# Designs tried in a protein design chat: VH-VL binders against Putative bifunctional riboflavin kinase/FMN adenylyltransferase (ribF). Part 12

Target 1, 179 residues: Putative bifunctional riboflavin kinase/FMN adenylyltransferase (ribF), of Geobacillus thermodenitrificans (a4it50)
Amino acid sequence: MKVHEANQGLTLPGSVVAIGAFDGVHQGHQAVLRQAVERSRQLGVESVAYTIDPPPRCRFQGSRMLTTLQEKLDRFAVLGLNHAVVAHFDERYAARRVDAFIRELTALNPREVIVGQDFRFGRNREGDVALLRRHFPVRIVQTVCCADGQRISSTRIRELIERGEWEQSTVLLGWPLSS

## First folded at step 21 (VH-VL)

Design d2 (from z3 with heavy chain D98E)
Fold by ESMFold2, look of step 22:
Structure d2 (fold): chain C 179 residues (1-179), chain A 117 residues (1-117), chain B 107 residues (1-107)
Amino acid sequence: as target 1 above (179 residues)
Amino acid sequence: QVQLQQWGAGLLKPSETLSLTCAVYGGSISYYYWSWIRQPPGKGLEWIGYIWHSGTTDYNPSLKSRVTISVDTSKNQFSLKLNSVTAADTAVYYCAREWGLYAFDYWGQGSLVTVSS
Amino acid sequence: DIQMTQSPTSLSASVGDRVTITCRASQGIRSWLAWYQQKPEKAPKSLIYKASSLQSGVPSRFSGSGSGTDFTLTISSLQPEDFATYYCLQYDETPWTFGQGTRLEIK
């Protein structure tokens, strides 16, 4: 797996790009990332995980990160991604025009872009899925729930860890907890 | 095919407010940036500022204190106001569509604004 | 502000000539450089975007090259309709800035 910084740019003749913070690379993230790998193989192109570091909630709200960046990248590699593109998230990145992100994605020549529900980007969160669809084929991932009907999320995993629910948090995460 | 048509003030006295409107035909104003650019007679081009359809703006620092750009998505129009004009503001003013891949790809016909001495 | 310097300011040439116009940025702008053609009393017309991409409907005798700080517009075989003023534009960082222009005249 090749790792790239977003500011240096990666150019590909074709790709499938999954976009997200992917904090913890929990089972819901794994479903998305596996779909990106599978879809890229069907289309004969390379798979890309476009991720931001640190996650916006950690930057703006002080939420605990579930993994280091290196742990997240190692998990991407285990899942079979060809590339990871890492964007450093800070106040400057959050203030970018929407077309800065579109430029980065355009260089990857995506045959498909995979995002979660309610994906937003750019200054004042002015970028949305409708804007992405004007430029790329976009697939929205379905919610992934555990057996009790609750959605799998980094927030829920953080809550379980804070309560000391180690076994349940590990089940939802799908990896050992890091110390 | 996208077309931009502009209209507004032609002859002003010093201290007045320049006001121009640009209408967009053959396409939606949404999901592009929209800019104003000016060109003094016989001289080069100067970017004034842009607006996103949400109302978010950015202005050339040289003009920021005097400039307001507005958008009316229901009319598919955007506008320029420049306060406290002087003879130095005499120029042809253009509206343009702007996108980070293509730069300014569609332009209005231009409006000559003359400010007397 | 990123300053854009065009060379030459003025150029005389004959129909059929190969013409080059250069544009230099005061800092790196990657490939976010566009070229415009402007005829008297007309709005600028887009020729090239992203340094080298030809705008739709623009004849293939126009081409652009360069990256970083140094960029070139080339007209391979000058035609009568090509006599105009040419501007470069950087659109990497606001404020967007134009070069001062190059006036191309018939010899």
Scores: ipSAE 0.771, ipTM 0.887, lowest interface PAE 0.9, mean pLDDT 91
Fold by OpenDDE, look of step 21:
Formats: C-alpha cells, sequence, structure tokens
Structure d2 (fold): chain C 179 residues (1-179), chain A 117 residues (1-117), chain B 107 residues (1-107)
C-alpha cells in the first residue's frame, strides 16, 4: 500500500475512495474499507482510504486514540487498500472549505465514494453526503452492529476500554488491543 | 442556466455604508459559495469575501473590519455591506458564484459605486 | 497573501497572431490558477480553470499551461473578438488574488 499526504498531488485515472477517521479500524470501519476494496476490484480501479490523523475527537476533545497512525495504516494494508491518503487534522484542516475537500477528491477521479451514514466534512461540518452526491457517486455503508444489536463505534470501544472490559473491546475492534 | 442580477445605491458620501444585493436565477443558492469582487475604475480586481448558504463567511483581511456579507435563502439572494466608505471604495462591484474547482464561473452585471463628497 | 505578477501589462498584436500571457505566483499554488477575459464595461468571463482546463463554450484557440508558480495563457490564432483585458487568478489560498491584468490591443 502506498501512503500519501493529503493535497500533495496524488492523481489517479480512477478510484474507489473510502473516507473516514477510522480510529481503531473497528468492525464498522472494516465494512467500509472492505467494500471499497471489493468495489475497486469490480470496477478495475485502485482503492483509496482517505483518513485524518489525529481523529477530530482526540485532537479537540481529548478523547483516547484507539490506534496510532502506523497501526491504522498497517490495518489498511491488511484489508487490501492500494492507497492511503492521510490528512493532518489541525485547526487549519478543520477550517477548510467543503469545496476544497471536493477538489481534493476530484484528483482521485472517484468512480465511487464510500462513507458512513453520518459522514460530515469541511468547516463546521457543513459538508454532507448530499453535497458529495452532487459530485460523485456515493455509497453509504450500513451500520454494523454487534451481537447485542448495538452499533459498533469508536466511542463505545473507548468506553469499554475505560471500564477495563478488554475482551469486549477486542471483539468490537476485530483486532488486538493496542498497548 | 444560472444568472446573477445585482442592484443597490451607486452614489455615496464618505462614511456612509455601501449596500448591494445579488439575486440568483436559474439555480439554487444552496451548496455553492457566493463572492463579491470589486474593480476600481481602470484598475484590477479585488476579492472581497464569500458566503456559504448556511451563513458562514470569510473576508479579505484588507476589508474584514468593514465588510458584512449576508444570505437570504428564502429569496435566493445574498448581499454586501461595506461600512465607512471613502473615495478608495469607488469601484464596480461584482457578485459571483464561487466553487473550488472552477473559481468564479458566473458573474453579476456589476454595480458602479461612486464615493464622492 | 499570495501575489500574482502578470506580464506583460499590455501588448499589441494582429489578427492571426499567437499571443502568450504569463502569470507568476509569489509561492506555489499547485494548479489552482484561473484565467479571465474582460471587455469594457462587462464582467470578467471565465476562460481557463485549474491552470489548463478550458471552460465550457470557450474556443479551443485558448489554452492554459503551467504549475507551481509559473503559468501561461496562450491564444493560438488571435481573432477580432479576443482584444480585451486578461486576468489570472489564484484560488489556492485565501484571500484569492488576481494578477494586475494584461491589456491586449489591436496593432
Amino acid sequence: as target 1 above (179 residues)
Amino acid sequence: QVQLQQWGAGLLKPSETLSLTCAVYGGSISYYYWSWIRQPPGKGLEWIGYIWHSGTTDYNPSLKSRVTISVDTSKNQFSLKLNSVTAADTAVYYCAREWGLYAFDYWGQGSLVTVSS
Amino acid sequence: DIQMTQSPTSLSASVGDRVTITCRASQGIRSWLAWYQQKPEKAPKSLIYKASSLQSGVPSRFSGSGSGTDFTLTISSLQPEDFATYYCLQYDETPWTFGQGTRLEIK
């Protein structure tokens, strides 16, 4: 897998792009990423994982990071992604216009963009799936739930870790817990 | 096709407030940025600022302290206010649709604003 | 702010001539450079976006090239309707900034 910095000139003739913070690369994230890989193969294009680091909640809310950037990238590679684009998440990135993100994606010539149901982007989270669909074919991946019917989320995993529930955390992650 | 039409007072005295409005036809204000640009007589172009349809704005630092851009989605219009005008603010003012891929792709017809004592 | 230096300030040419206008940015702007044509008492008209992409409806005699800091607008064969003022615009980083313009006059 090739790793790229955001807005550093990556251009592709076609791609399938999965977008998200993907903190922990838990089972919900894996569903998104695996679908990107599968769709890219079906369409004969390369797959891209567009991610941000650190995760917004970690940067501005002090939340615990579930995975390091390197761990995240390693997991992307295991899932078969051809490219990872990493955006450094800071005040500057958070203040970026929605069309700046759109122009960045345009360079990847997305045949399909894959996101979670509640995906938002850009300054003040003004960008939504509806905006993306004005420019790209967008696929929304259905929420992945655990055995008890609850949604798998980074937030829930963090809570489990804080409570010392290591086995449950590992199950939801789908990977060993980071030290 | 999208068309922009603008209007407002063309003659002001120093210290007054410039007020212009731009109406969008043939398309929605939603999901675009909308900018104001000005051009002093015989001179080049200067970007003033933009507004997103939700009301988020950003202004040229050179004018930030005096500029207010607003949007009325119900009327499909956006407006420019420039306070404390001087002779230096004499210019043709343009409204334009702005998008990161194309920059300014649609323009209003322009409004000459003259500041004179 | 990013300064855009456009050259020449003015030039005279004849119908059929090849015309070249250059624009230099004070720092790298990748490919986020646009070219506009403006005729007297008219709003600017978009010609080129993203340094080299031709705007819809613009004649193919217009072309743009360049990246980084140096950009060029070329008119391969000048037509009577092409005499106007041309501006480059960087829209990589706010505030957006224009070149000072190039006045293209008939010889």
Scores: ipSAE 0.879, ipTM 0.933, lowest interface PAE 0.6, mean pLDDT 95

Design d6 (from z3 with heavy chain L101F)
Fold by ESMFold2, fold request of step 23:
Structure d6 (fold): chain C 179 residues (1-179), chain A 117 residues (1-117), chain B 107 residues (1-107)
Amino acid sequence: as target 1 above (179 residues)
Amino acid sequence: QVQLQQWGAGLLKPSETLSLTCAVYGGSISYYYWSWIRQPPGKGLEWIGYIWHSGTTDYNPSLKSRVTISVDTSKNQFSLKLNSVTAADTAVYYCARDWGFYAFDYWGQGSLVTVSS
Amino acid sequence: DIQMTQSPTSLSASVGDRVTITCRASQGIRSWLAWYQQKPEKAPKSLIYKASSLQSGVPSRFSGSGSGTDFTLTISSLQPEDFATYYCLQYDETPWTFGQGTRLEIK
């Protein structure tokens, strides 16, 4: 897997791009990322995880990250991603025009862009899925739940870890906890 | 194709407010940025600011304290106000469509605004 | 602010000549540079975007090149309608900034 900074200008002849913070690369994230890998193989193009570091919730709300950046990237590699594009998330990145993000994606020549249903980008979260669809084919991924119907999320996993619920947190995460 | 038409007062006294409106024809104002640019007579071009169709703006720091750009998506129009004008604000003012690939690809014909000394 | 410096500030040439105008940015702007042509009493007309891409309807005698800080507009064989003032624009980082212009005049 090749790792790139978003500002380095990676260019590809074609891709499937999954976008998200992917904190912890929990089982819900893994479902999305595996779909990107499988879809890229079906289309004969490379798979890309476009991720931000630190996650916006951690940056602005003080939430603890489930993984270091390197741990997140290692997990992407295990899942079979061809590329990771890492955007440093700070006030400058959050204030960018919506077309800055579209420029970055356009260089990847996406045959498909995979995002969550409430995905937003750019200054004041003014970029939305409708804007993305003006430029790229977009697929919305559905929420992933565990067998008991509860939503798998980084927030829930952090709460379980804080309470010492190690076995359940490991089940939702799908990776060993790192001390 | 997209066409921009602009209008507003052409002669102002010092301290008055410049006000110009730009209407967009042959296309929607939505999902683009819209900029104002000015050119003093015989001089070069200066970007004033832009607006996103939702109302978010960014202004040239040199003018930020005096500039307001607004948008009315129901009329497919956007406007410029520049407060407290002086003779230094005498220029031809242009509206333009603003996009991160094509830059300013469509321009209004320009409005000469003269501020008396 | 990113300063854009054009060279030359004015130029005299004959129909059929090859003309080169340069634009230098005070910091890297990748390829986010556009070129405009302006005739007296008219709005600027878009020629080139993203350093080298020809705008729709612009003759192929116009071309652009460069990246980073150094950019060039070339007119391969001047026509009578090409005598005008030319501006570069950086649109990588706000405030968007123009070069000071190059007047191209007939000898």
Scores: ipSAE 0.787, ipTM 0.899, lowest interface PAE 0.7, mean pLDDT 91
Fold by ESMFold2, look of step 22:
Structure d6 (fold): chain C 179 residues (1-179), chain A 117 residues (1-117), chain B 107 residues (1-107)
Amino acid sequence: as target 1 above (179 residues)
Amino acid sequence: QVQLQQWGAGLLKPSETLSLTCAVYGGSISYYYWSWIRQPPGKGLEWIGYIWHSGTTDYNPSLKSRVTISVDTSKNQFSLKLNSVTAADTAVYYCARDWGFYAFDYWGQGSLVTVSS
Amino acid sequence: DIQMTQSPTSLSASVGDRVTITCRASQGIRSWLAWYQQKPEKAPKSLIYKASSLQSGVPSRFSGSGSGTDFTLTISSLQPEDFATYYCLQYDETPWTFGQGTRLEIK
């Protein structure tokens, strides 16, 4: 797997791009990332995980990261991604116009962009899936639930860890807990 | 083809407020940025600010304290107000579509605004 | 703010000449530079976007090159309708900024 900074100007002749913070690379994230790998193989192009570091919730709200950046990247590699593009998330990145993000994606020449249902981007979260669809084919991956119907999220996993519910947090995460 | 048509008062006294409106034809105002640019007679071009169709703005710091840009998506229009004008604000004012690939690809016809006593 | 310096400020040329106008940015702007042509009392007309991409309907005698800080507009064989003022624009980082302009005049 090749790792790139977003500002390095990576250009590909074609790709499938999964986008997200992917904190923890929990089972819901894995559904998105596995779709990207599968679709890239079907289309004969490379798969890309576009991610941010630190996650916005950690940067703005002080939430605990479920993984280090290197642990996250290692998990992408286990899932079979060809590339990871890492954007440094700070006040400047958060204030960018929506077309700044569209520029970055366009350089990757995506045949498909894969996102979760609530995906937003750009200043004031003004970028949405409808905007993305003006520029790229977009696949939305539905939220993944446990057998009991509860949605899997990084927030819930953090709450379980805080309460000492290690077995349940590991089930939702789908990886051994990091130190 | 997208066309921009602009209007507003052309002669002002010092301290008055400049007010211009730009209408968009042949395309939607949504999902683009919309900018105002000005050009003093015989001089170069200066970007004033932009608006996103949601109402979010950014302004040139040189003018920020006096500028308001607004949008009315139901009319497919956006507008410029510049407070407390002086002779230095005499210029041709243009509206333009603003997008991160094509820059300013469509322009209004221009409005000369003259500030005199 | 990113300053854009054009050169020359003015030049004279004959029909058929090759003309080169340059634009330098005070910091790297990657390829987010556009070129505009403006005739007296008209709005600017888009010629080139993203440093080297020709706008629809613009003749192929116009070309753009450069990246980073140094950019060039070239007119390979000047035509009578090309006498105008030319501006570069950086659109990498707000505030968007124009060069001061280059007046291209007939000899």
Scores: ipSAE 0.765, ipTM 0.882, lowest interface PAE 0.9, mean pLDDT 91
Fold by OpenDDE, fold request of step 23:
Order: structure tokens, then C-alpha cells, then sequence
Structure d6 (fold): chain C 179 residues (1-179), chain A 117 residues (1-117), chain B 107 residues (1-107)
């Protein structure tokens, strides 16, 4: 897998792009990423994972980061992604217009964009899937739930880890964390 | 096709507030940024600021302290207010659709605002 | 702010001439450069966006090139209706900034 910094000139003749913070790369995230890989193969293009680091909740709310950038990238590689684009998430990035993000994606020539439920982007999270669909074909991956019917989320995993419930955390993650 | 029509007072005295409105026809104001640009007589163009359809704004630092851009989605309109005008604010003011891929692709007809004592 | 330096400030040419206008940005703006044509007492008209993409309805004699800091607008064969003032615009980073303009006059 090739790793790229956001807005550093990566251009592709076509791609399938999965977008998300992907903190923890848990089962819900894996569903999005696996879909991107599968669709890329079907369409005969390369797959891209567009991610931000650190995660917004970590940057602005001080939440515990579930996955280091390297761990995240390693997992992306295991999942079969051809490219990872990493955007440094700071105040400047958070202040970007929605069309700035759309412009950035155009360089990847997305044949399809894969996102999770309730995906938002841009300044004040003003961009939504409806806006994204005006510019790219967008596939929304259904929320992945655990056995008890609850949505698998980074928040829940973070809480489990904080309580020392490693077994449950690992189940929701779908892979063992290094720490 | 999208058309922008603008109106507002054309003659002001110093210290007054400039007020212009731009109406969007042939398309929705939603999911676009909308900008104001001005051009002093015989001079170049200066970007004033933009507004997202939900109300988020950003202004040129040179005018930020005096500028307010607002939007009325129910009327498919957005407006410009510039406080404490001086002779230096004399210009033709344009509204425009602002999208990062195309830049300013649709423009209003322009409104001449003259500030004189 | 990003400064846009447009050259030349004025240009005299004849119908049929090849005309070139340049614009330089004070910093890299990738391809987020637009060209506008403005006729007297009219609003600017979009010609080129994203440095080299021709706006819909614009004649093919207009073309844009460049990336990074140096950009060029070319009119391959000047027509009578092309005499106007031209502006470049960077829209990579706010505040959006225009070049000072190029007045294209009849020789």
C-alpha cells in the first residue's frame, strides 16, 4: 500500500475512495474499507482510503485515540487498500470549505465514494452525503452492529477499553490492538 | 440557467451602511457558496466575502470588521452590508455564485454604490 | 494573502493575432486559477476554471495552461469581440485574490 499526504499531488485515472476517520478500524470501518476494495476490483481501478489524523474527537474533545496512524495504515494494508491518503486534522483542516474537500477528491477521479452512515465533512460538518452525491457516485455502507444489536462505534470501544474490557473491545474491533 | 439579480441603494454618505441584495433565479441557493465582489471605478476586482447557504461566512480580512453577509433561503436571496462607508468604498458591487471547482461562474449585473459627502 | 501578478497590464493587438496573458501567484495554488473576461459596464464572465478547463459556451480559441505559480491565458486568434479586460483569480486559499487585470485594446 502506498501512503500519501493529502493534497500532495496524488492523481489517479480512476479509483474507489473510502472516506473516514477510521479510528480503531473497527468492524464498522472494515465494512466500509472492504467495500471499497471489492468495488475497486469490480471496476478495475485502485482503492483509496482517505483518512484524517488525529481523529476529530481526539483533537477537539480530548478523546483517547484508539489507533495510531501506523496501526491504522497497517490495517488498511491488510484489508487490501492500494492507497492511503492521510490528512492532518487541525483547525485549518476543520475550517475548510466543503468544496475544498470535493476538489481534493476530484484528483483521485473517484468512480465511487464509499462512506458510512451519517458521514459529514467540511467546515462545521456542513457537507453531507447528499452534497457529495452531486459530485460523485456515493455508496453508503450500512451500519455494522454487534451481536446485541448495538452499533459498533469508536466511542463504545473507547469506553470498553477504559474499563479494561479488552475481550469485548477486541470483538468489536475485529482485530487485536497492539496496546 | 442560473441568473443573479441584485439591487440596493446606490448613493450613500460617509458613515452610512451599504446594503445590497442578490436574488438567485433558475436554481436553488442551497448547496452553494455565494460571494460578493467589488470593483472601484477604473480599478480591479476585490473579493469581499462568501456565505454558505446555511449562513456560514468568511470575509476578506481587509473588510471583515465592517462586512456582514446574510442569506434568506426562503427567498432564495443573500445580502451584503458594509458599515461605516467612506469614499474608498465607492465601487460597483457584484454578487456571484461561488463554488470551489468553478470559482465564480455566475454573476449579478452589478450595483454602483457611490459614497460622497 | 496570495498576491496575483498579472502581465502585461495592457496589450494592443489586432484581429487574428495570438495573444498571451500571464499570471503569477506569490505561492503555489496548484490548479485553482480562473480567468475572467470583462467588458465595459458589464460583469466579469468566466472563461477558464481550474487553470485549463474551458467554461461552457466559451470559444475554443481561449485556452489556459499552467500549474503551481505560473499560469497563462491564450487567445489563439483574436476576434473583435475579444477586446476587453481580463483578470486571473486564485481560489486556492481565502481571501480569493484577483490579478490587477490586463486591458486588451485594438492596435
Amino acid sequence: as target 1 above (179 residues)
Amino acid sequence: QVQLQQWGAGLLKPSETLSLTCAVYGGSISYYYWSWIRQPPGKGLEWIGYIWHSGTTDYNPSLKSRVTISVDTSKNQFSLKLNSVTAADTAVYYCARDWGFYAFDYWGQGSLVTVSS
Amino acid sequence: DIQMTQSPTSLSASVGDRVTITCRASQGIRSWLAWYQQKPEKAPKSLIYKASSLQSGVPSRFSGSGSGTDFTLTISSLQPEDFATYYCLQYDETPWTFGQGTRLEIK
Scores: ipSAE 0.907, ipTM 0.947, lowest interface PAE 0.5, mean pLDDT 96
Fold by ESMFold2, look of step 21:
Structure d6 (fold): chain C 179 residues (1-179), chain A 117 residues (1-117), chain B 107 residues (1-107)
Amino acid sequence: as target 1 above (179 residues)
Amino acid sequence: QVQLQQWGAGLLKPSETLSLTCAVYGGSISYYYWSWIRQPPGKGLEWIGYIWHSGTTDYNPSLKSRVTISVDTSKNQFSLKLNSVTAADTAVYYCARDWGFYAFDYWGQGSLVTVSS
Amino acid sequence: DIQMTQSPTSLSASVGDRVTITCRASQGIRSWLAWYQQKPEKAPKSLIYKASSLQSGVPSRFSGSGSGTDFTLTISSLQPEDFATYYCLQYDETPWTFGQGTRLEIK
């Protein structure tokens, strides 16, 4: 797996791009990332995980990161991604126009962009899936729930870890806890 | 095909407020940025600011303290206000569609605004 | 602010000449540069976007090149209707900024 900074200008002849913060690479994230790998093989192009570091909730809300960046990248590699594109998330990145993000994706020549149900981007979260679909084919991966019907989310996993509920955390995460 | 039509008062006294409106025909105001640009007579072009249909704006720092751009999506229109004008604000003002691939691809017809000395 | 400097400020040329106008950015703007043509009392007309992409309906005698800080607009065989002022625009980072313009006069 090759790792790139978002601003270094990676260009591909074709790709399938999964986008997200992917903090912890929990089972919900794995559904998105596995779809990207599977679709890329079906289409004969390379798979890309476009990710943000640190996750927005960690940067703005002080939430604990579930993984270091290197741990996240190692998990992408285990899942079979060909490339990771890492964007540094700060106040400048959060304030960008929606077309700045679309420019970055266009350089990857995506045959398909894969996102979760509630994906937003750009300043004031003004970018949405409808806007993406004006520029790229977009596949939405459905929300993954645990057996009790609750969404699997990084927030819930952080809460369980904070309470010391390690067994439940591991079930939702799908990886051993490392810290 | 998208067309932009603009209107507003053309002659102002110092300290008055410049007010212009731009209407978008043949397309939606949504999913683009919309900019105002001005050009003093015989001079070059200066970007004033843009707006997204949500109301989010960004302004040229040279004018930021005096400028307000607003949008009315129900009328498919956006507008410019520039407070406390002086003779230096005399220019032709243009509205334009603003997008990160094509830059300013559609322009209004221009409005000459003259501020007396 | 990214400053855009055009050269020359003005020039005169004959019908059929090859004309080159340059634009230099004060910092790298990748390829996010556009070229505009403006005739008297008219709004600017888009010629080139993304440094080298020809806008629809623009004659093929117009071409753009460059990346980073140095950009060129070329008119391969000047026509009488090409009398105009030409502007470059950077649209990489706000505030969007124009070059000062190049006035092209047909001899």
Scores: ipSAE 0.759, ipTM 0.875, lowest interface PAE 0.9, mean pLDDT 91

